# Ledger of designs, part 5: VHH binders against PI-PLC X domain-containing protein At5g67130

Target 1, 376 residues: PI-PLC X domain-containing protein At5g67130, of Arabidopsis thaliana (Mouse-ear cress) (q93xx5)
Amino acid sequence: CSNGNCQLLDSCSSATDCVSGLYCGDCPAVGRSKPVCTRGQATSPTSIINGLPFNKYTWLMTHNAFSNANAPLLPGVERITFYNQEDTITNQLQNGVRGLMLDMYDFNNDIWLCHSLRGQCFNFTAFQPAINILREVEAFLSQNPTEIVTIIIEDYVHRPKGLSTLFANAGLDKYWFPVSKMPRKGEDWPTVTDMVQENHRLLVFTSVAAKEDEEGVAYQWRYMVENESGDPGVKRGSCPNRKESQPLNSKSSSLFLMNYFPTYPVEKDACKEHSAPLAEMVGTCLKSGGNRMPNFLAVNFYMRSDGGGVFEILDRMNGPVLCGCETLSACQPGAAYGSCKNVTVQTRTPSMDSTAGSNSGGSYSGSVQFSRSLAS

## First folded at step 1 (VHH)

Design c03 (framework vhh_4orz_3)
Fold by ESMFold2-Fast, scan of step 1:
Structure c03 (fold): chain B 376 residues (1-376), chain A 119 residues (1-119)
Amino acid sequence: as target 1 above (376 residues)
Amino acid sequence: EVQLVESGGGLVQAGGSLRLFCAASGFTFSRYAMAWLRQAPGKRREWVALISSGGSTDYADSVKDRFTISRDNAKNTVSLQMNSLKPEDTAIYFCAADYRYGLSKYDYWGQGTQVTVSS
């Protein structure tokens, strides 16, 4: 194949060989010697099914979304830190990212995005004023009137009313989902249709509890459970909750944030990690949460995979829940639950998928494990 | 008392090799990411190589495939094997430790060791 007709997992020499939406990706970490057509975009679940409560959907989220290779440098200052993403926030949103993790600091008499230590931002760890990124979010929401964006803030901002003023200055108040309408005690969220109609299309959470009352910014762990991030969070066979979170199986909140990224971001390993290992971890976390579907899947280098990656995994999580089909692309808008299109399901090589996870416990890696968990 | 001590620097001809060592004491070495950075006279400090607490490695494009970073947790040492050296590699090389990974505000720094590559 060539010239725009190569399908997912077909061998390729350049991106122009692959059908629209795929790029030609290499993954030596999986033992592959040739690049293959690889997914680079998520399917928007709200373009297909929009009548369900917000907490029934799973969204792609980027860890430290601002920490990318194209971020500007301060004049005369080298940034000596590692990136978590490869493209701009605008590109991330265009590719289907709907959750953004941002670290916000008081810095240079402004609020800045920094990938730093001990609650302090320095010239060498600073990326840019937070308002620049929030303006990109505003432009996206303005241009895409049915889309919903969630921002999770690791919050080191101490100035009074700092967050509320920042978001107002970015023109985002008109999209703000008010704390007063956020569900308590694990009840269902408003439907996506209702959120769009009310224009409550921006959800913002902070790590600082006092800011809910002081600024109207929701305290994250009142509304969601969250697993550990970093090396503990990618350890096979376990999905421990982070210390600030209630246990993953707690019914005190209706959202579940699932982290899947190591402490040290290693780009070359991401394509391997975002295939069978991630699918297995989704199954593990689903079980640890009492069969609760994660609502945000937070990763580094979200486009890296051995083919389907995080995008295929998201489709397989959303499909069974939203329309009763094995994958989101099989859903038929307006059709009865369980009425599905005929689609060719492509996974990592058929050999890897059929034998991976076969053991005395009958465990599986890949879509079969979480499809059964979500569909039963 | 926390201490990082570099060794192994010197003068070498272009195309040659050197191995740098960093001996650490006074902290729980195995919990820290270790990095090598360099600074040529009159130039900015730049990152060269990093090894995480778990052993994952990363390199600056300018040294990729020529340099190899490794660590020995039993001996509290980190090493940098430098092959195919170029005159542009001439710099003072610093060992640095960070509790997590490679951030510019490293917790601990060494004094540096000079590497000079003749053309």
Scores: ipSAE 0.000, ipTM 0.184, lowest interface PAE 16.8, mean pLDDT 83

Design c04 (framework vhh_4orz_3)
Fold by ESMFold2-Fast, scan of step 1:
Structure c04 (fold): chain B 376 residues (1-376), chain A 121 residues (1-121)
Amino acid sequence: as target 1 above (376 residues)
Amino acid sequence: EVQLVESGGGLVQAGGSLRLFCAASGSIFSINAMAWLRQAPGKRREWVALITSGGSTDYADSVKDRFTISRDNAKNTVSLQMNSLKPEDTAIYFCATKPYYGRSGYEYDYWGQGTQVTVSS
């Protein structure tokens, strides 16, 4: 196949060979010798099912969303840190990312995004002023009036009213979801329809408890449970909560943040990790959470996969919860729960025509494992 | 206190090979990621290779397929095998380590003194 007709998992030589929405991607880590058409965009769950409470949806979240190699360098300074993403926050949002993890520091007489050590930002760990990234978020929300974005701040800002001033200066106050309307007893959140109607389309959480009362920025672990990040969080067979979080099966909060990224990011391994291993871990974390599906799936290098990747896994997380179907693409808008389309089974054999599709099944080991462990 | 000591540098002709070593003293070597960086005269430091505590490796495009990073946790050493060396590989090579903590925090960031590699044409 070629010239825009190659389907998911078909061999390709360039992105222009693949149907719209796919790119030509390598994954030598799974033993593949040639690139294949690979998913690069999330299916918006609200475009399919738009009337449910916010805490029923699962959103793609990028760990250290600002941390990419093309970010500007300070004059005369090298950056000595590890990168977590490969594209801009604007590109991430265009591809369906709706959660952003940002590390904020007092630095260079401003608030900066840094991937740093000891709670301090240094020249060699600094990326850019936080206001630059928040202006990208403002532009996205302004241009996409039905979209909701969540920001989670690892917060090393000590200047008085630093966060509230920063977000106001970025023009984000008009989208601010107020702390007073956040459920505090594990209750359902407002529906996404209500949030859009009220223009409460930006959720911001901080790791610093005092800032909820002092600045109106929600203290993260009052509203969500969270598993451990880094190497403990990717260890097969367990899904422990992080120390600031209540146990994952606690019903005192209604959101669930699931981390899936190693302590040190390795780009070439991400495509393998975002397939069968991630699908298995979602099943493990679902059980650890008392059968509650995670609401945010936070990863490094979100575009990397062996084909379907994080995007396919998100569809399989959203489908069962939002409409009772195995995958989001099987949901029928307006139909009763459990009324599902038959999804086209893709083969690894190239299709002759992208509009015709294939009715022969391919191998999806990770998705099969995930489906088996998913709550009914 | 963690101390890193590089060795194995020297003069080599283009197309030749060198193996660099980094010996770590102090606790928790087996938990830390280890990296090699280099700095050529008049240029900025650049990252060359990384190996995680679990053994996963990554390389800069300029050295991929020519350099191999490995570690020996029993000896608290990390090494860099450099093959098909080019004049543009001439630089001081530094060993670095940092433990990762939290979502993006690092507790320590230690650097060695470096070892000189000179590749003649």
Scores: ipSAE 0.000, ipTM 0.260, lowest interface PAE 14.6, mean pLDDT 82

Design c05 (framework vhh_4orz_3)
Fold by ESMFold2-Fast, scan of step 1:
Structure c05 (fold): chain B 376 residues (1-376), chain A 121 residues (1-121)
Amino acid sequence: as target 1 above (376 residues)
Amino acid sequence: EVQLVESGGGLVQAGGSLRLFCAASGFTFSDYAMAWLRQAPGKRREWVALIYSGGRTDYADSVKDRFTISRDNAKNTVSLQMNSLKPEDTAIYFCAREYGYSWGSLRFDYWGQGTQVTVSS
């Protein structure tokens, strides 16, 4: 196949061979000898269903979104740190990323994005002034009036009113979701439709509790539970909560942030990790959260996959919750919950259905099959 | 392991010509589109030329009709013939392997170290 005819997983030589929305991607980690047409974009869940509370949706989130191979170098300085992404924040947003994890520091008489050692930015760990990235976010929100972006700040900013001043200077205050309207005690969030209508399209969380009262920036773990990041967070068979978070099954908050990335980023392994291993971990975290689906899936190298990658997994997370179907592409706009169209899926990613192939009472009953892929 | 090594850069007078070469190893070269990009001091990296696995080529408007990209699959090389060079062409030139195109942006997964091209007035 060639010239725009190649479907997902078909062999290709360049992106122009693949149907729109796919790129020609390689994954040597799975033993592949030729690149295949690979997903590079998330399906917008709100383009399918927009009338549900914000906390029913799952969004793609990039870990250290600013830490990419194309980031500018400071004059005369070699950067000594790890990269977590491969493209710009503008490209990430265009490809369907809706959550950005940013490490913010006081540095060089400004607030900078740095991938640094605990609490301090150095010139060899610095990327750029935070305002540059926030201006990219402002441009995206201005150009895409129905989109909602979430920013989570690992916060090392000590200057008074530093965050509130920074976001105002970036022109983002007009999109700010106010803390006073954030649900408490595990209540549902406003619907996406209501958030868009009110123009409350930017959610910002900080790791510093005092800044909620001092600057109007929501304290992250008042509103969400979060699993361990790094190597503990990718360990098979467990999904422990991080130290700052309540237990994942706590009813005190309605959002769930799921991390899936190793302590040290390994680009060449990401395409393999974003297939079967990630699907298994979603199932594990779903159970650890008391059958609560994560709302943010945070990864390194989000474009890297064995074909469907994080994008296919997001569809399979959103489908059951938003419309009662196995995948978002099976949802029928305007139809009743559970009314699903038949979709052809070419995938090596295992089912996330907790009843299919799972053990109960220590045994699997192979004589009974459960399925939600079709309308019933 | 994938490796891209550029050569052929140097100093040239305005109106002159240079040919850049990129030697590729560690992957099936004939299956990939290959590109040249450049970065001048204080400027963003700019895409220059692309050659698809099938031999079709695309060029940035700033170099169209002056530069020619070509490939030799038997030798695993991609080259860039640069004619009618201008001082504005002064930059470090990078060879890159293409892995995708999305919403007006080309994606590259491997880069060479670059080769310096200086065009004097």
Scores: ipSAE 0.000, ipTM 0.097, lowest interface PAE 23.6, mean pLDDT 83

Design c06 (framework vhh_4orz_3)
Fold by ESMFold2-Fast, scan of step 1:
Structure c06 (fold): chain B 376 residues (1-376), chain A 122 residues (1-122)
Amino acid sequence: as target 1 above (376 residues)
Amino acid sequence: EVQLVESGGGLVQAGGSLRLFCAASGFTFSSYWMAWLRQAPGKRREWVALINSGGSTDYADSVKDRFTISRDNAKNTVSLQMNSLKPEDTAIYFCAAGSRYYPGTLYEFDYWGQGTQVTVSS
């Protein structure tokens, strides 16, 4: 196939061979010798169902979103760190990323994005002033009036009123979701429709508890449970909560952040890890959370896969919860829960079982899809 | 046995200079990052200067253009040249060594010295 007619998993030589929304990608890690048409963008769940509470949706989140291969080098200094992503924040948002994990530091009399030591940024670990990335977020929100963006800050900013001043200077205050309207004690969030109507389309969380009262930036672990990141977070058969988080099955908060990335980011392995291993881990974390589906799936190299990747997995997380169907693409806008289109399901690897066209998956609150995908 | 031993601290008047030394033993020094950190009375410990295994350096904004870190891999030493000292530079200065930086986690130093006192008067 060629000239824009190659489907998902078809062999390709360039991105122009694939149908719109796919790129030509390889995955030697799964034993593949030639590139295939691979998903590069998420289906927006709110384009299908927008009347549900925010905490019913699963969003794609990029770990260290600023740490990408296109980041500019600082003058006269070699940057000594690995990249976590391959493209710009703007490209990430255009491809359906709706959560951004950012590490913020005091550096060069400014607030910078750095992948650095606890509490201190250096020129060889610095990427760029945080205001640059926040201006990209502002441009995206301004141009896409129905979209909601979440920012999680690993917060090493000590300058007084640093975060509130930074976001104000980026022009983001008009989108700010106020802490006073954030649900506590596990209550449902406002619906996406209500959030858009109020223009409360930017959620910002900080790792520093005092900043909630001091600057109006929500303390992350008051509102969400979170599993361990890095190597502990990708360990098969286990989904331990992060030390700052309540247990994943706690009913004290309504959001669930699921991390799925190793301590050392390895681009060539990401396409393999985003297949059956990720589907298995979602199932494990779902059970650890008391059958609570994660609301944010945070990954490195989000576009890398053996075909469907994190995008297919997100569709399978959202479908059962939002409309009672096996995948988000089977949802029918305006139809009753459980009313599903007949959708062709692509099989990526021989190790994943297929239940194409079955609506019985919805009866198990989504968990059966991941269990059956890994069953043998 | 691993050791980091600082020397060169003392009392100096504002505007003066001091040179701190750190002698390392018991590990493959040339493969490690070396750093100087300081802790002033009643304040948080903070980074001052860092040098990687290849000799690339970085400095905290408060000491930039005044302090210079250097290393001698043949002698297993790292030094900190401190010029134009200010009263606010008064602190215990620590030498630290680390074996690696984790891109997905924060870097941690494996070894620390006991510190050397620097006092800048008036």
Scores: ipSAE 0.000, ipTM 0.302, lowest interface PAE 11.9, mean pLDDT 83

Design c07 (framework vhh_4orz_3)
Fold by ESMFold2-Fast, scan of step 1:
Structure c07 (fold): chain B 376 residues (1-376), chain A 122 residues (1-122)
Amino acid sequence: as target 1 above (376 residues)
Amino acid sequence: EVQLVESGGGLVQAGGSLRLFCAASGFTFSSYAMAWLRQAPGKRREWVALIYSGGSTDYADSVKDRFTISRDNAKNTVSLQMNSLKPEDTAIYFCARGLSYYDSRGYSFDYWGQGTQVTVSS
């Protein structure tokens, strides 16, 4: 195949060989010798089912979304820090990312996005003024009136009213989901339909508790549980909660943020990690959370996969919860829960004992684990 | 105060070897991850190797199986053994300190040295 007609998992030689929505992707880490047509966009779950509470959906989230290879360099300054993503925030949103993790600092008499340490930003760890990225978010929300975006702030901003002023200046107040309407005690959120109708389409959380009362920015761990990030969070067989979070099975909050990225970002391994290992980890975290499906799946290098990647995994997370089917594509709009289309999902399953190079495959073991974990 | 001082750079022929050293002072060395980065002429600075506080290591694809990072907590040093050097390895090499517990969602570097020049002739 060629010239825009190659399907998912077909071999390809250039970006233009694959049908719309797919790109020609490489993954040597799974032993693949040739690139294949690879998913590059998430299916919006709200395009299939939009009448359920917000906390029933799973959204793609990018870890340190601003820390990407396309970010501008400060004049005359070399940036010395790790990148977590490959493309711009605008491209991330166009590809179906709906959650953005941002580290915000007081820096250069402004609020900047920095990938830094010790609560301080430096020229060599700085990416750009936060308002630039927030204006990209505003443009996206304005252009896509039924979409909802969540921002998680690792918050090192000390200037008075810094966050509330920043978001107002970015023109985001009109989309702001008010803290007064956020459910407490693990209650269900408003439905996606209601949120869209009220234009409450931007959820913003801060790591600083005092800012909820002082600025109207929700304190993250009152509303969500979160697993460990980094190396502890990707360790097979466990899904420990983050120290700031309540235990994952706590019923005091209704959202669940699942981190799946190593402490040191390794771009070349992401395509392998976003296949069977991620599927298995979702099953593990589902059990650790008391059979509550994660609502945000936060990853590095979200585009990297062996074919289906995080996008296939998101479909398999949403399907069972939203409509009772194995995958989102099997859901039938308007049908009763458990009424599913007959669909066959082509997927690659890397195996220690299998010869690599087949572009056909079976289901991930983690996909089977979703059904088992959800049922139990 | 925190100081990182690199040494061991120099001129070497393609296929040769060099060992870089970084002497650290002013902090509890054993508690921190340490890294080597490099800046080649006309290129952006890039990460080369990382050694965690526990001793595990990671490497950039371009140097995998050729470079080895190690640390000596008793002497507060981190080293980079570079084998099978290529002209493409020509760069200024920097030692850097990483600390992740204030940034649980990744690594960054808060201190590094002045760098040491490595030149690999064809």
Scores: ipSAE 0.000, ipTM 0.361, lowest interface PAE 11.8, mean pLDDT 84

Design c08 (framework vhh_4orz_3)
Fold by ESMFold2-Fast, scan of step 1:
Structure c08 (fold): chain B 376 residues (1-376), chain A 123 residues (1-123)
Amino acid sequence: as target 1 above (376 residues)
Amino acid sequence: EVQLVESGGGLVQAGGSLRLFCAASGFTFSNYAMAWLRQAPGKRREWVALITSGGSTDYADSVKDRFTISRDNAKNTVSLQMNSLKPEDTAIYFCAKTGRYSYGWSPSEYDYWGQGTQVTVSS
């Protein structure tokens, strides 16, 4: 195949060989000798179903979204830190990323995005003023009136009212989801439709508890459970909760942030990590969370995969919950729950039941049980 | 017409080895993940091993480090090398093809199955 007719997973030599929406991607880490047509964009779940509570959806989230290989260097300074992404935040949002993890520091008489150590930014770990990235988010929200963006701040900002002033200066106050309307005690969030109507389309969380009362920025772990990141978070067979988080099966909050990235980002390994290993880890985390589907899947190098990557896995997470189908691509806009396109029927095996006790059956049964709990 | 034909099963003593083969036809083999599942008498089918179109592999905990799945895209074949076989590995082994965008999370992810090949491990 060539000239724009190569399908997902077909061998290719350039992006022009692949059908629209796919790029020609390589994955030497899995022993692949040739690149294949690979996904680079998430399917928007709200383009299909927008009437459900926000906490029923799973969103793609980028770890250290600002930390990309091509970010400009400060004059006369070599950056001595690892990068976590390959493209700009604008490109990430265009490709369907809806969650951004940002590390914010007081630095150079401003608030900067830095990939640094223990609360201090240095010239060689600094990327750019945070206002620049927040203006990219403002432009995206202005141009895409039905989209919702979530920002999670690892917060090293000590200046008084620093975050509230920063977001106001970026023109983001008009989209701000107010803390007073955030559900507590595990209650459902407003529906996506209601959030869009109220223009409450920017959710911002901070790692600093005091800022909820002082600045109106929600304290992250009041509203979500979160697994460990780094090497413990990618270790096969376990999904431990982060120190600051309640246990993953706690019903005191309705959001679940799932981290899936190693301590040291290695771009060449990401395509292998985002294949079957990630799919298995979603099943493990679903089980550890008491059959709670994650609402944010946070990764490094989000476009890297052996074909479908994080995008196909997100479709598999959203499908059962939002429309009762095995994958989001099988959902039919406006159709009744459980009414699926032919692709879902194609994956069905004859007269076989999956039980919650098996690892792969656990993912399927867990997703089905979660959807059934919501439906009944 | 999609066809998956398994071979290589048989009777073997505990600690022995067998190599299973699956010959595939009727679809673009290189575009799909392939898997082996097994069904022991009186039990449900369980997933054993998966290999993606790109060659990434995954295994059930019960067979990890003993079984190796591989594929030959030029011959449209999937193989399962089974070492250090145990009586508990006695089952009918099925070759299965995933749906186009499936990651093999459950038996329902496979849109076509072979007829199976019997593996019997004596103690």
Scores: ipSAE 0.000, ipTM 0.120, lowest interface PAE 20.5, mean pLDDT 82

Design c09 (framework vhh_4orz_3)
Fold by ESMFold2-Fast, scan of step 1:
Structure c09 (fold): chain B 376 residues (1-376), chain A 120 residues (1-120)
Amino acid sequence: as target 1 above (376 residues)
Amino acid sequence: EVQLVESGGGLVQAGGSLRLFCAASGFTFDDYAMAWLRQAPGKRREWVALISSGGDTDYADSVKDRFTISRDNAKNTVSLQMNSLKPEDTAIYFCATDYWEGSYDSFDYWGQGTQVTVSS
């Protein structure tokens, strides 16, 4: 195949060989000798089912979204931090990313995005003024009136009213989901349809508890549980909660943020990690959360895969919950729950639902199965 | 969690030398850049030297040709050799890395640093 007609997993020589939405991607890390047409875009779950509470959906989230290969260097400065993504925030949003993790600091008389230490930003750890990225988010929300974006702030901003002023200056206040309407104690969120109707299409969370009362920015761990990130978070067979989070099976909050990225971002390994290892980890975290499906899947290098990658895994997380089918592509818009298309999904990724070894034997099977038990 | 512990500071006369050390733990040291920063009384913290994971170095103009940064990956340490010290080098010296894993506000991440005092 060639010239725009190669399908998912077909061998290719250039991106122009693949059908729209796919690129020609290589993954030597899985032992592949030739590139194949690889997914580059998420299927929007709300394009299929939009009448469910927000906390029933799983969204793609990018870790340190601002730390990307396209970020400019400050004049005369060597940046000494690593990249977590390859493309711009605008490209990430166009490809279906709906959650952005941003580290915000007071720096150079402004609020900047930095990947830094000791609560301080320096010129060699700085990426760009936060307002630039927030204006990209505003443009996206303005152009895509049915889409919802979530921002999670690792918050080192100490200036008074810094966050609320920043978001207002970016023109984002008109989309702001108010803290007063956020469900507490594990209740369901408003439906996506209601959120779009009310134009409450931007959710913003902060790591600083005081800012909820002081600035109207929701304190993250009042509303979500979160697993550990980095090397502890990708360790096979476990899904520990992070220090600031309640236990993953806590019923005190209705959102679940699942991190899946190593401490050191290794781009060449990401395509391998986003296949069978990630599928297995979703099953492990699902179990650790008391059979609660994660609502945000946060990764590095989200485009890298062995074919379906994070995008295929997101489809398989959303399908069972949103429509009762194995994958989102099997959902039929407007059909009854459990009415599925017969689809043959070309994939190198095994089924996702993990089953722990028997409690009596202490054995671990190592197998994963696609779960339909969450389709209540 | 990441821990950086500075040592080697002290009192020295102008023109003298000191060697600072930073012991690192809690991350894969070999894969990350290391830097030295300093804060003089009443001044903002400023960068003075960095060394990449690959061993490339860079220095602030104020310390260029006088300071040398190095790393020992076997011991998870970074060092700063300071020669021809000047009174204006008086500051608390801190080491830093581009690795970070936790929320700053959940615990105090600010170490003591190591004090360097250069008499005229």
Scores: ipSAE 0.005, ipTM 0.289, lowest interface PAE 10.1, mean pLDDT 83

